# Miniprotein binders against q56419: the designs that were tried, part 11

Target 1, 326 residues: q56419
Amino acid sequence: MEGRTLEEVQEEVFKRHGVLVPKKELEDLAKALEEAGLLLTEKVEARLKEEEEKLKRERPMRLAGLSYPEGEREARAFLEAFRASYPGEGEEARVLLMPHLEPSRVPEVYGAALAALEKTPPPERIYLVGVAHRPLKEKAAALPVPFQTPFGPALPDLPALQALDALLPFELFNTPLAFREEHSLELPLFFLKGRFPEARVLPLLVARRSPELGEALKVVLRDFPGLLVLAVDLSHVGPRFGDTPLTRTLAEEARRRDLGFLERLAEGEPEAALAFLGANPTRIDGVEVVASLLPLLRERKGKVLAHRLDLEAPTLSAVGAGTLVL

## First folded at step 13 (miniprotein)

Design ea8
Fold by ESMFold2, fold request of step 15:
Structure ea8 (fold): chain B 326 residues (1-326), chain A 116 residues (1-116)
Amino acid sequence: as target 1 above (326 residues)
Amino acid sequence: GDLIERLEELAEEVIRYLKEHGEEELAREIEEQIKDIIEALKSGDTESAIHILTELAETIARVLHRLGAPYELIYKVAKLLARVSLAARELGDEELFRRAWEAAIKAYDLARELLE
């Protein structure tokens, strides 16, 4: 009943079917439908509240059996296969940029991340900074609970998370439901936990650039040293992203912007990397994270280990992914 | 605004703590300054108010540290100073922004000393 009165409905039924339904029966029906709609809304709200309460204790795997194996032995073999997909050597990372794109689409890019981790001393903790795909109440958020993996739980670094929260002008522990399905943390964490089983994690999301986050992290890293991981994807081009179908020209532009961005980051020039993108016409996903973390990226030189612009043939679209060590 | 609400919450905890630990005169002095700061914030004298608030919060952090207060309470002072720092930046007062941020780090460091 898209805005119609009950009288209008009654008239339409009579016109269409030759039956005059009394107004009271239509009123009773409308009331019942309204009550049923309220019950469905209440059921959804109750379920979401229930899941929010569960997320205050732990974050379960959502992608086991879909993006990576559920069993530990198979998960270990999966990691080994990804490492083998990158034939090169890594370099020690104090900062690692790696993707959160579906791993099977960019195996050598994840392999390059594993190669970097091989050269990296096991950290006490990992600052894992992903991209929020659901709205956050604030510019950034954390979820201070164990994240389940096939390799066991990735435990939160609660003292470091408390310290970070103390230096932010907003409540860091906000929006637990945004973490429920957040693959930008879950997919990189699979690889990180597999290589650093003893490391604690600070699972962080950025929705909108926060200079305050970067300044606070600079102080916290002084007292709680660890590995900083930017879990971000690069260009997003084509109809899936509101663009024209992928052409050779658009793909070449996306690749040029991805590599130009990464190379400027590798020179320790994150402001120049952001400026190079301008209005970000190929929708590089890592911009808000990089803009938040400028104090941690300045003057830190490194190397681009891998890049792929991965084609989504059915949608005539593509997504870029890269591995950068600093 | 949000800063006033956060200040009121922190003030209640700090004043309660000071009174419980024999610092009633200091608690009264702090309470009076906080009331003046809140009045100034509500009247739109924001830049002057956050100058004074920065100095008061530094004093509160040092007093709480001296008294061996729970580190969480000093973390709340650091967080308030981070909010003040943001407010100063929004006003375009870069000098106060840097001073308030430095003060936030100092309060944070005091809290860390009690943890370690």
Scores: ipSAE 0.891, ipTM 0.957, lowest interface PAE 0.5, mean pLDDT 91
Fold by ESMFold2, fold request of step 15:
Structure ea8 (fold): chain B 326 residues (1-326), chain A 116 residues (1-116)
Amino acid sequence: as target 1 above (326 residues)
Amino acid sequence: GDLIERLEELAEEVIRYLKEHGEEELAREIEEQIKDIIEALKSGDTESAIHILTELAETIARVLHRLGAPYELIYKVAKLLARVSLAARELGDEELFRRAWEAAIKAYDLARELLE
């Protein structure tokens, strides 16, 4: 009805149904639809406000029973199955890049992350940096509350978060609702908390590259040492992402870009890794996180432990995932 | 805009603290400098204003540290200096960017000393 006069609506109804609806009835209907839309908006806003208040106290599990088991015993068995999916040995990580893609789609990639964590001394805290899938009020955000997991709550490192906020030119605690459904934190956290149940967490999201974040984190890590985790996926190709259907050529291009990106990161050359991607034609989603964290990635050499470009046959699309230790 | 608002909020808290702790003349001097800085920011003399603000914020951090102020207040000074550093980078003044960032780290370190 929008963009049409009531007279035009009246004419169309008459043509289609043979009934001339008086203009007053159309006006009443339009008013009722407007009021119904306002009531739905009010209901949605009240719900969002309630959810925001809950998120100021804790972040509940959203993917238990969907992506991982809810019960602790089953969750531990789940971790062991994932570790077994990667037959190799890991290496000690100071920085870990791991995916946030649905774990069952890339079991050996998560298994490689677990293998790296096996070689990593338990940290006092984990800087978990994910990708914001909802808009943030700033370039980056944190949520300083416990995140629930089947292994118990992942407690926030409040002193480290406060220190980080003190070195940023924006309020770090700025968009609680963006965390409500953010799987880029929840899925990696399941694996991290399962392996390091006593570690505190700095749950961070990047929406847009923030050089300020990386510079601030370099100072904070000096005083609050811990494990830095980049929880990012790689290429996104195919119709689900706006491309033609996946071909062998597109898949090989995506794989080469994923591996070229990871290998340059493994050489301690994060600027070269970003430059290699250019316009990012295969839509690696780790770009904004890496661009934010350059000071923490420079000159840090390591190894790519695993990679998979996972096919989505129903959508003729694919998503890349990798495990990198620095 | 945002820098002015954050400066005004911090200034009010700093000046109140100084007056409550026997530093009335210093509070008056800082208040006048802050008014001048805000006027310069509003008139578009941004680069000069943030040069002066960097020096003033460094002085504020040292004074608050000397007085044993709550570390949170000194963290707010560090945060203001991080905002100044960003403003300097946006102006293309790389020397001021680095100076303001180092000042932010120094204020942060002073706050950390009081925590320990």
Scores: ipSAE 0.880, ipTM 0.954, lowest interface PAE 0.5, mean pLDDT 91
Fold by OpenDDE base, fold request of step 15:
Structure ea8 (fold): chain B 326 residues (1-326), chain A 116 residues (1-116)
Amino acid sequence: as target 1 above (326 residues)
Amino acid sequence: GDLIERLEELAEEVIRYLKEHGEEELAREIEEQIKDIIEALKSGDTESAIHILTELAETIARVLHRLGAPYELIYKVAKLLARVSLAARELGDEELFRRAWEAAIKAYDLARELLE
């Protein structure tokens, strides 16, 4: 039907099926399909509006029972198992870079994050900065509502969020629907809430680099101290991302870029980390987040605790994940 | 375009507050200056307009603080100054950017003082 005349459709049906369908019946069918399409669109729009209204009150779990257990007891056992997967000890974090990849793919990397959190005094608030995998109206956004977790709701720090909004040249509270299915916040938040049940959260998404975000956050952090968490993945290579199937050469390049990026961040040189990537041929996920938070990352020395390039065998693709403490 | 709209909205709120709190003369002066700034922005004299707006907004923040205005209103002034700073950056005027950003922080700090 897309661009074809009713006569052409009639001819095609006749050629394929030997049946001459009257033009009137085809017109009625086209009209019915259009009406059905319109009805579907209206239903979808109504559902989206309903979901948007719900997001004014809370962000429900989307990955409970899929990526992590829904029940609290099982969720605690899950955390313990992930912590056990990392044999090392952590370090105190003021800034934590951790993955948002499916936890089962990189358990020891999440384990390293948990190890760091064990050495970190409980923060009053967590600035959780994720990657927007959906478009935002602005370069960055926040959702000032409770996020549901198996450990109870992660409550927003409304005063700190309001302070941040006051120092941004755009509306911080935008695009609530982008948070509905954003795993870059949900997955890290599971681990963070499990470790720090009383911490308030500032759930932030970055779609495009915003230097203003880092500048504003630097001021806000003075008055509202807390743990800064960058929930980012590293390289994305292979067919799912437009490359050839993973080879030793491609994997080595991905690892080189991941580690080179993390090491420069660990040296307190975030601009050098970005420059090292150049055109970012292995598609490190967290570049826009890092570029937005430069003022908060400069001159902070730290340590890379874990790194993994995880193979997704069905697609012969791989994603890099790392844990960095600053 | 967005800056002008935000300026108009904030101006209305500030002017209303000032009139309600006995600062009618100041409200009139601010209204006149804002009109001039908007005209300058519309005419393309953006640098001069941003400079004047920065000074005016800083003054407004101080006056609102002195009057004990709601901190939310002063936060709106800070946000306006943040928008002005971005506009200055987009024009390539680093000095004007710095001045507007520093003013935004000052307005923010004034608002925070009312919460302590």
Scores: ipSAE 0.871, ipTM 0.951, lowest interface PAE 0.4, mean pLDDT 92
Fold by ESMFold2, look of step 20:
Structure ea8 (fold): chain B 326 residues (1-326), chain A 116 residues (1-116)
Amino acid sequence: as target 1 above (326 residues)
Amino acid sequence: GDLIERLEELAEEVIRYLKEHGEEELAREIEEQIKDIIEALKSGDTESAIHILTELAETIARVLHRLGAPYELIYKVAKLLARVSLAARELGDEELFRRAWEAAIKAYDLARELLE
């Protein structure tokens, strides 16, 4: 039925199987398949609607047993192992940049984040800003519900979220389904909730640069102090991302761009960090988040604690991850 | 995007609140001014309309605060002013952008005061 007439199908069936199927029966079959496809589409739409309604009440774990342990005791041992993979000491963070890449790929980068959290007074709340991997209806979004973790639910800071929404020129609570599988929140949250079990969370996603978000957050942070976390990855290079195979030259360029970006952020120069990337030829995915949060990053000096460009030999590709405290 | 629709929704709630709390003359005055602003927006006189809307929204926030209105209603005024500030930025009017954003923060602060 791939653009064939019913007569052509009938003839092909006869040639292959020796059976002449009446034209009427082929017409009936084609109609039945189309109707069944329509019903399957309606069932999928209904299921997505049901999932959306569930997400308006809570966000369940999607990566337990895959990226981190499901049980609380095992999850605590997991945190200790990651901390041990970073032999250094952290520094207090008012702003923390950390990855959302699969933790086992960059253990010392997550370990550096844990080391920073050890030096950070427990915050009342965490502003967790990830990268939307699914489209949002607006430039940014939040989901004001508990996010489940092995350490218990990460409760939303509803007053702070309401305050943030009041200062934005768009509805902040706009795309619940975008949070369903969003690992850029879930993976960092595991580490953050494990270290700050009493902190409430503002789970935020950025899809496109929103200067309004940064300006609003500056006001909200004045009244609702907390830890700002940029949960972003760095360079994405190689065939998995549309490039030629990863060469030593491409890997060195990716490392240089990652470190140059992080170092300029560490100097309190976020505009310079963005300008350094130019057209972003190594596809650092932190750009939209940084560009949205400029007012919160300017003149904040700090330190790069860790960086790795993680090589994927089977795909000849690599992803960069880093830990920065400001 | 639509500023008109958001303004109409807020106006209905504000006018109802003012009438219920003895401010019928002010409610009528606000309703008339909102109609004029909406007509100006529809005719494409956007920059002048949002300049006037900024002043009206500042007045509304202060009146609601004086009357002890629910903080959520004043948050809605702050949000309208944030929409006005974005509209000013899109027009390239930096002075109006700053003024509307400062007004949004002031309305927000008034709402926060009542919440406390």
Scores: ipSAE 0.874, ipTM 0.952, lowest interface PAE 0.5, mean pLDDT 91

Design ea8
Fold by OpenDDE base, fold request of step 15:
Structure ea8 (fold): chain B 326 residues (1-326), chain A 116 residues (1-116)
Amino acid sequence: as target 1 above (326 residues)
Amino acid sequence: GDLIERLEELAEEVIRYLKEHGEEELAREIEEQIKDIIEALKSGDTESAIHILTELAETIARVLHRLGAPYELIYKVAKLLARVSLAARELGDEELFRRAWEAAIKAYDLARELLE
């Protein structure tokens, strides 16, 4: 890092790519880059190549023992505790919007997702659409390999992934390294696999809006029915994201935008939801995902089950999270 | 540029398949048409080229289906048509976009029929 602070890099990445990379990830990346001597040394290239080759076989857990328990017994207790944190009842979901934020920050929001999953018949497959916090070669990508979880591997639906690829104007299977540490898939997958152990998964990342993805998925879902999950966060406000420290006014604006976005989605008006955000001054994370899935969200009515704007006290910043069923 | 490359790759595979299955005349005809399409794309006659390519690709998908070709090959035709649809959209030709996209779905459906 040529003298830039992690915050400056985070801001630059966000400005350029619309992706908010957690500071810790940047630190880890910086450390990895430092350890790697910033020089694309033959060693770094070799290591990246090795990691890429490993990702051809499986995606290992990266956040086990950090964000969730590694052991299955402890992981089940973790799920139960999160479910208990939400006092309400869920509804059957055909589409589930849930967060990918660190679970401990918004337990009741994940609890609401679990409540919805309790009312949802076990799907044959789960279309898990996350946010790419790293650059992709294409607007969207998939990784067609098992994802490791404490509950066993989440197996890919290869036929459905192949069908999806056939209907996309770009190579779906691109940028495998972007999946290596992508928490937007790993964290929600923990909850999904815990609830639906037999469901196959289509792990998808969106970096930029791809209307083509939604149109293709609409066709694929006809032949390969399943649960659609949008793993997205909402507003990102405060110093970590280039704002002043969180104030009542800023928090109210973030909540207004989050809820206004979710409510319009709940009404089956995803275009109105996007239009409501305009330039997205509070940096709702899920905009590109929603913009990519418009055909699948139109005319679907649902319910907002939970919302939280969580304060990160050390940085006086906040991140919004919500759970929506359609 | 990317479309041309993808077209050339698919054409080679389709032509090879057709020749291996006794459709040499058809393979030659397709080869000639693809050459013309590529030339048109390179010259900037994009709309006309995309239109012809859409029709040709639909025909190829039907022929491959009739011959009992591997579904994967027909999926590649569907993907090409999806690429064509995007190109049409980028040109602002909504009708051509719709036509190419519908063709992609048809090709996809033909492939799926071989799996059912």
Scores: ipSAE 0.870, ipTM 0.951, lowest interface PAE 0.4, mean pLDDT 91
Fold by OpenDDE base, look of step 13:
Structure ea8 (fold): chain B 326 residues (1-326), chain A 116 residues (1-116)
Amino acid sequence: as target 1 above (326 residues)
Amino acid sequence: GDLIERLEELAEEVIRYLKEHGEEELAREIEEQIKDIIEALKSGDTESAIHILTELAETIARVLHRLGAPYELIYKVAKLLARVSLAARELGDEELFRRAWEAAIKAYDLARELLE
């Protein structure tokens, strides 16, 4: 696809096929495009520069009309329907782990998150920590601009973001282009903004484990209290991820890994949760996020509200999703 | 390499601020110490250099706070100390890590006091 960015390709694939391309595939594609000289054209560079300049002002919706409704009225109805898909009651969350998978694939898991949010007093700010599916210059990054949603812009907490940057051994505000199409922030933010319209947001991405992030956030949270949200998926199994087609055995292993991970987190033992995964053979998405936030997860007890392993039939692959409150 | 570059940038800004606010002698002393620290870092005496840098940066944060410097400048000192703490951890020096990290938090707190 001559003259397109990797992000544009991802968007097009998502738009056409409703498929989220895994990070590894994106990286491979980016490398292939680079090797083909497609990403190094003056035109591409100029366009990327223009997009980067735009991201200094705001992050526009990329998945409106695809993953969720663009209109506010329709978006509210969407939230209500997702809440209705979870028959249980939520619990108050200080930490919320929720998915970033396509909402239509796991509606009851998002419904469980909404149920938890109903029992949660409105926070002043939300620390939204997603997974970087694109390379970052540093282990983690933030984008200190408004994120557009059907409910209006989610405004950044600039003082808290600045405080966090001051306590990190790297530049927090890096790789703005990684946020342009990052669904791990956009999708959960839809639900969070819909429930807490007045909350400021700290949109954070983790590419690699950073213990320093958790240590810095622990200090920042003292002065800037808020809701911590881990927007992570769980197991990724099947051909799309390098496995054989989904079998009962593979599905059972994925569920065992997902639930074992979540249950140990619910007991306030995040190190045990990571140790339980070992080499992470089922490719739980959220391991780098959890590994970065250990100081904030230790000794916090909570509850697993929902879990689903969702089959993508065309590829005979499956992705795990869960909702956990702490 | 990154630590040295960040140290040089911060030093220039701090020295300029101190000179502009009548602390010329202190600015000269800091400049000399920073030079020595950079030389030590380049020569491989990293542990000693990091220890001295931690003490110096903590002192700089206190002086800037006393002078009523912009909180952003003190945040930069906190960030330098955070970088120093990481370097200490990478060397396997847990005590130096703890000392530098505590200093970073203290510098951060000093900056926050100026915002209250």
Scores: ipSAE 0.877, ipTM 0.952, lowest interface PAE 0.4, mean pLDDT 91
Fold by ESMFold2, look of step 13:
Structure ea8 (fold): chain B 326 residues (1-326), chain A 116 residues (1-116)
Amino acid sequence: as target 1 above (326 residues)
Amino acid sequence: GDLIERLEELAEEVIRYLKEHGEEELAREIEEQIKDIIEALKSGDTESAIHILTELAETIARVLHRLGAPYELIYKVAKLLARVSLAARELGDEELFRRAWEAAIKAYDLARELLE
């Protein structure tokens, strides 16, 4: 009931159906709905507590058999197929920007990431920075547990995570449930773990830009060198994202924004990349991550290896994805 | 608010450690300074309080390092300094922000030395 009294509901039912429902019956219904809602809330809360406790020990695969194969042999073949979809050569990366969009939608973009990883010496650890799709209690979070993959568990770098937490003005380990279904970590991790099976991982999420995170990571990376991965998508345009239907003009604008953003990052100018987006009219997904990580991106030059604006014909929408090495 | 709670928690651990390791006079001096800082924070004299807190936390980090304290305790001092630096930035005091952040890094570095 949208702020209406029981009498107003009674009047509306009478107007629509010609039946006067006694006020007592409406009161009884309202009471029953309140009681049912309370019981449902208790069950939901209990289930969430159970899931939270499980996530304090490990993060299971959620997308095996859906986005990538469950078995190790098949998963390795899957990686080879993605690498083959990008016929070019990569470059060594100290920072890699790669997508978290469904891999089958942008195979050559993930292939370009694999090409970069081929040129990259195996790091001791990977700083994997994704985009929180569920609310966090703070601007950023980590989950210091093994993440399961078809290639075995990706083990957390506990000393590096502890060091990072020590330099943040908030508790880093703050929202375990946000990691439960977070594909922005799971999908890139499949590719990263497949290529670097011995690397430990710092699984990080950004919900809102945190300059403090970038400053802290700059210090931590000094002592715990590793590969920094920005696991982000680019433009999101069309009705699925609150626009009018995708037109040639909107698609051209999205491509222009995506490439201009990536090119400025490749020149070591992350502030200019953010300024180029202005109000971010095409909703580039990576802005909060880039804004958090400015100290790690400044003056670091590199190359855009791949880009695709992937069209969703049924929804008249599109999502951009790219691969950038720095 | 949150800064006061975190300061009280850290102070309790630091003071306990100092007393257990024969630094009772220093523990009392730190306890009195922390009381004064907390009262200043509660009264709204925040900028002056966090300036003094920055200096005190630097001293605490150096003393704990000299005594060979567990590195985790010094990490907590670094984290407090990171909280202080954010508070300074929220007040618009850029100089204090940078000062507190540099202090946080120094405390962190001291803790890292003890890990080896």
Scores: ipSAE 0.859, ipTM 0.947, lowest interface PAE 0.6, mean pLDDT 91
Fold by OpenDDE base, fold request of step 15:
Structure ea8 (fold): chain B 326 residues (1-326), chain A 116 residues (1-116)
Amino acid sequence: as target 1 above (326 residues)
Amino acid sequence: GDLIERLEELAEEVIRYLKEHGEEELAREIEEQIKDIIEALKSGDTESAIHILTELAETIARVLHRLGAPYELIYKVAKLLARVSLAARELGDEELFRRAWEAAIKAYDLARELLE
């Protein structure tokens, strides 16, 4: 550790590699290194390299047994229960906006997504665009490997991914480690794979708005048609996000922003949706994704199926979630 | 800097391919043009350089298509053109952006034709 604290090492690893290593893991590594006479940073780097090499083959489940069941039978029952939590009927989706929040927090919102998927013909492929909660080398990235699910692996559409890369002004296949623990893809993918077991997937992450991504995808979608899924959350308010504890006023503002954003998207006015947010004081998670996909969202009419602002009681914070079909 | 590096890499591959397929004269011409473009980019004549590069890359894509080159090589040309389009946008040249982006799509389409 060379006199550094575990926190300092964690920060350094995050800055250098875009990976947040748990303190406990760092402690274990430090102990092992003391025994071996190695520096903590070297071992961490070696471990990250190993994980990166594994990600060349597949992306394993990280949240199985935590956020959703690992077993297929239990996973199917899970899907059915979530669908049952939404009392309404869905609509056919060409574009689906759905959450990536912990499913147990907003079951009816995921239920609404499932309802929409019931009315959607099985796509050949799913463009799954999540939010990068870790740094990316580029504005966006893809991981062209199978993603494990309880329903079997979600296989990548390599030809479509290659086509997309050809039209981007940056390397699409970057920062594989950012996908390792990214829940914004894993959680939605559970529901998508469960409903469309044969669909190929393009797992995409957006860190920063990239108009080029939407422009490229518009061309690619011509040749490789499929379902576009925006896996995004909405407002993030409260102490976890730098605000005071949730109040009625703060919650009302979050809901207003969430619904105003979704409604404008439903009207086919994504630029208006972004403009409505301004400086985004309630920290709507999906802004960079929407900003990247403007060409695909313009003039598409749709419907908001569900919305919830969910309180995290231990932190007196709240996160917005919604389901929108276009 | 990134654009220059990508251009150099692609140029090497394209020139090699052309020479291997009997287009030695064209390869030499392209090589000289690329040198000039790189020099212009390094000297700060960016707008002129990316304009010429756009035209050259579009031509390269057509030639590669005609020769039945691997689609992957033409995809690399499309990607270069996409990079050029971004550079044009960053310069605030909307017309050049449009031109380069359209060229990128054309190169992409040419590559796709080889996969049909």
Scores: ipSAE 0.871, ipTM 0.951, lowest interface PAE 0.4, mean pLDDT 91

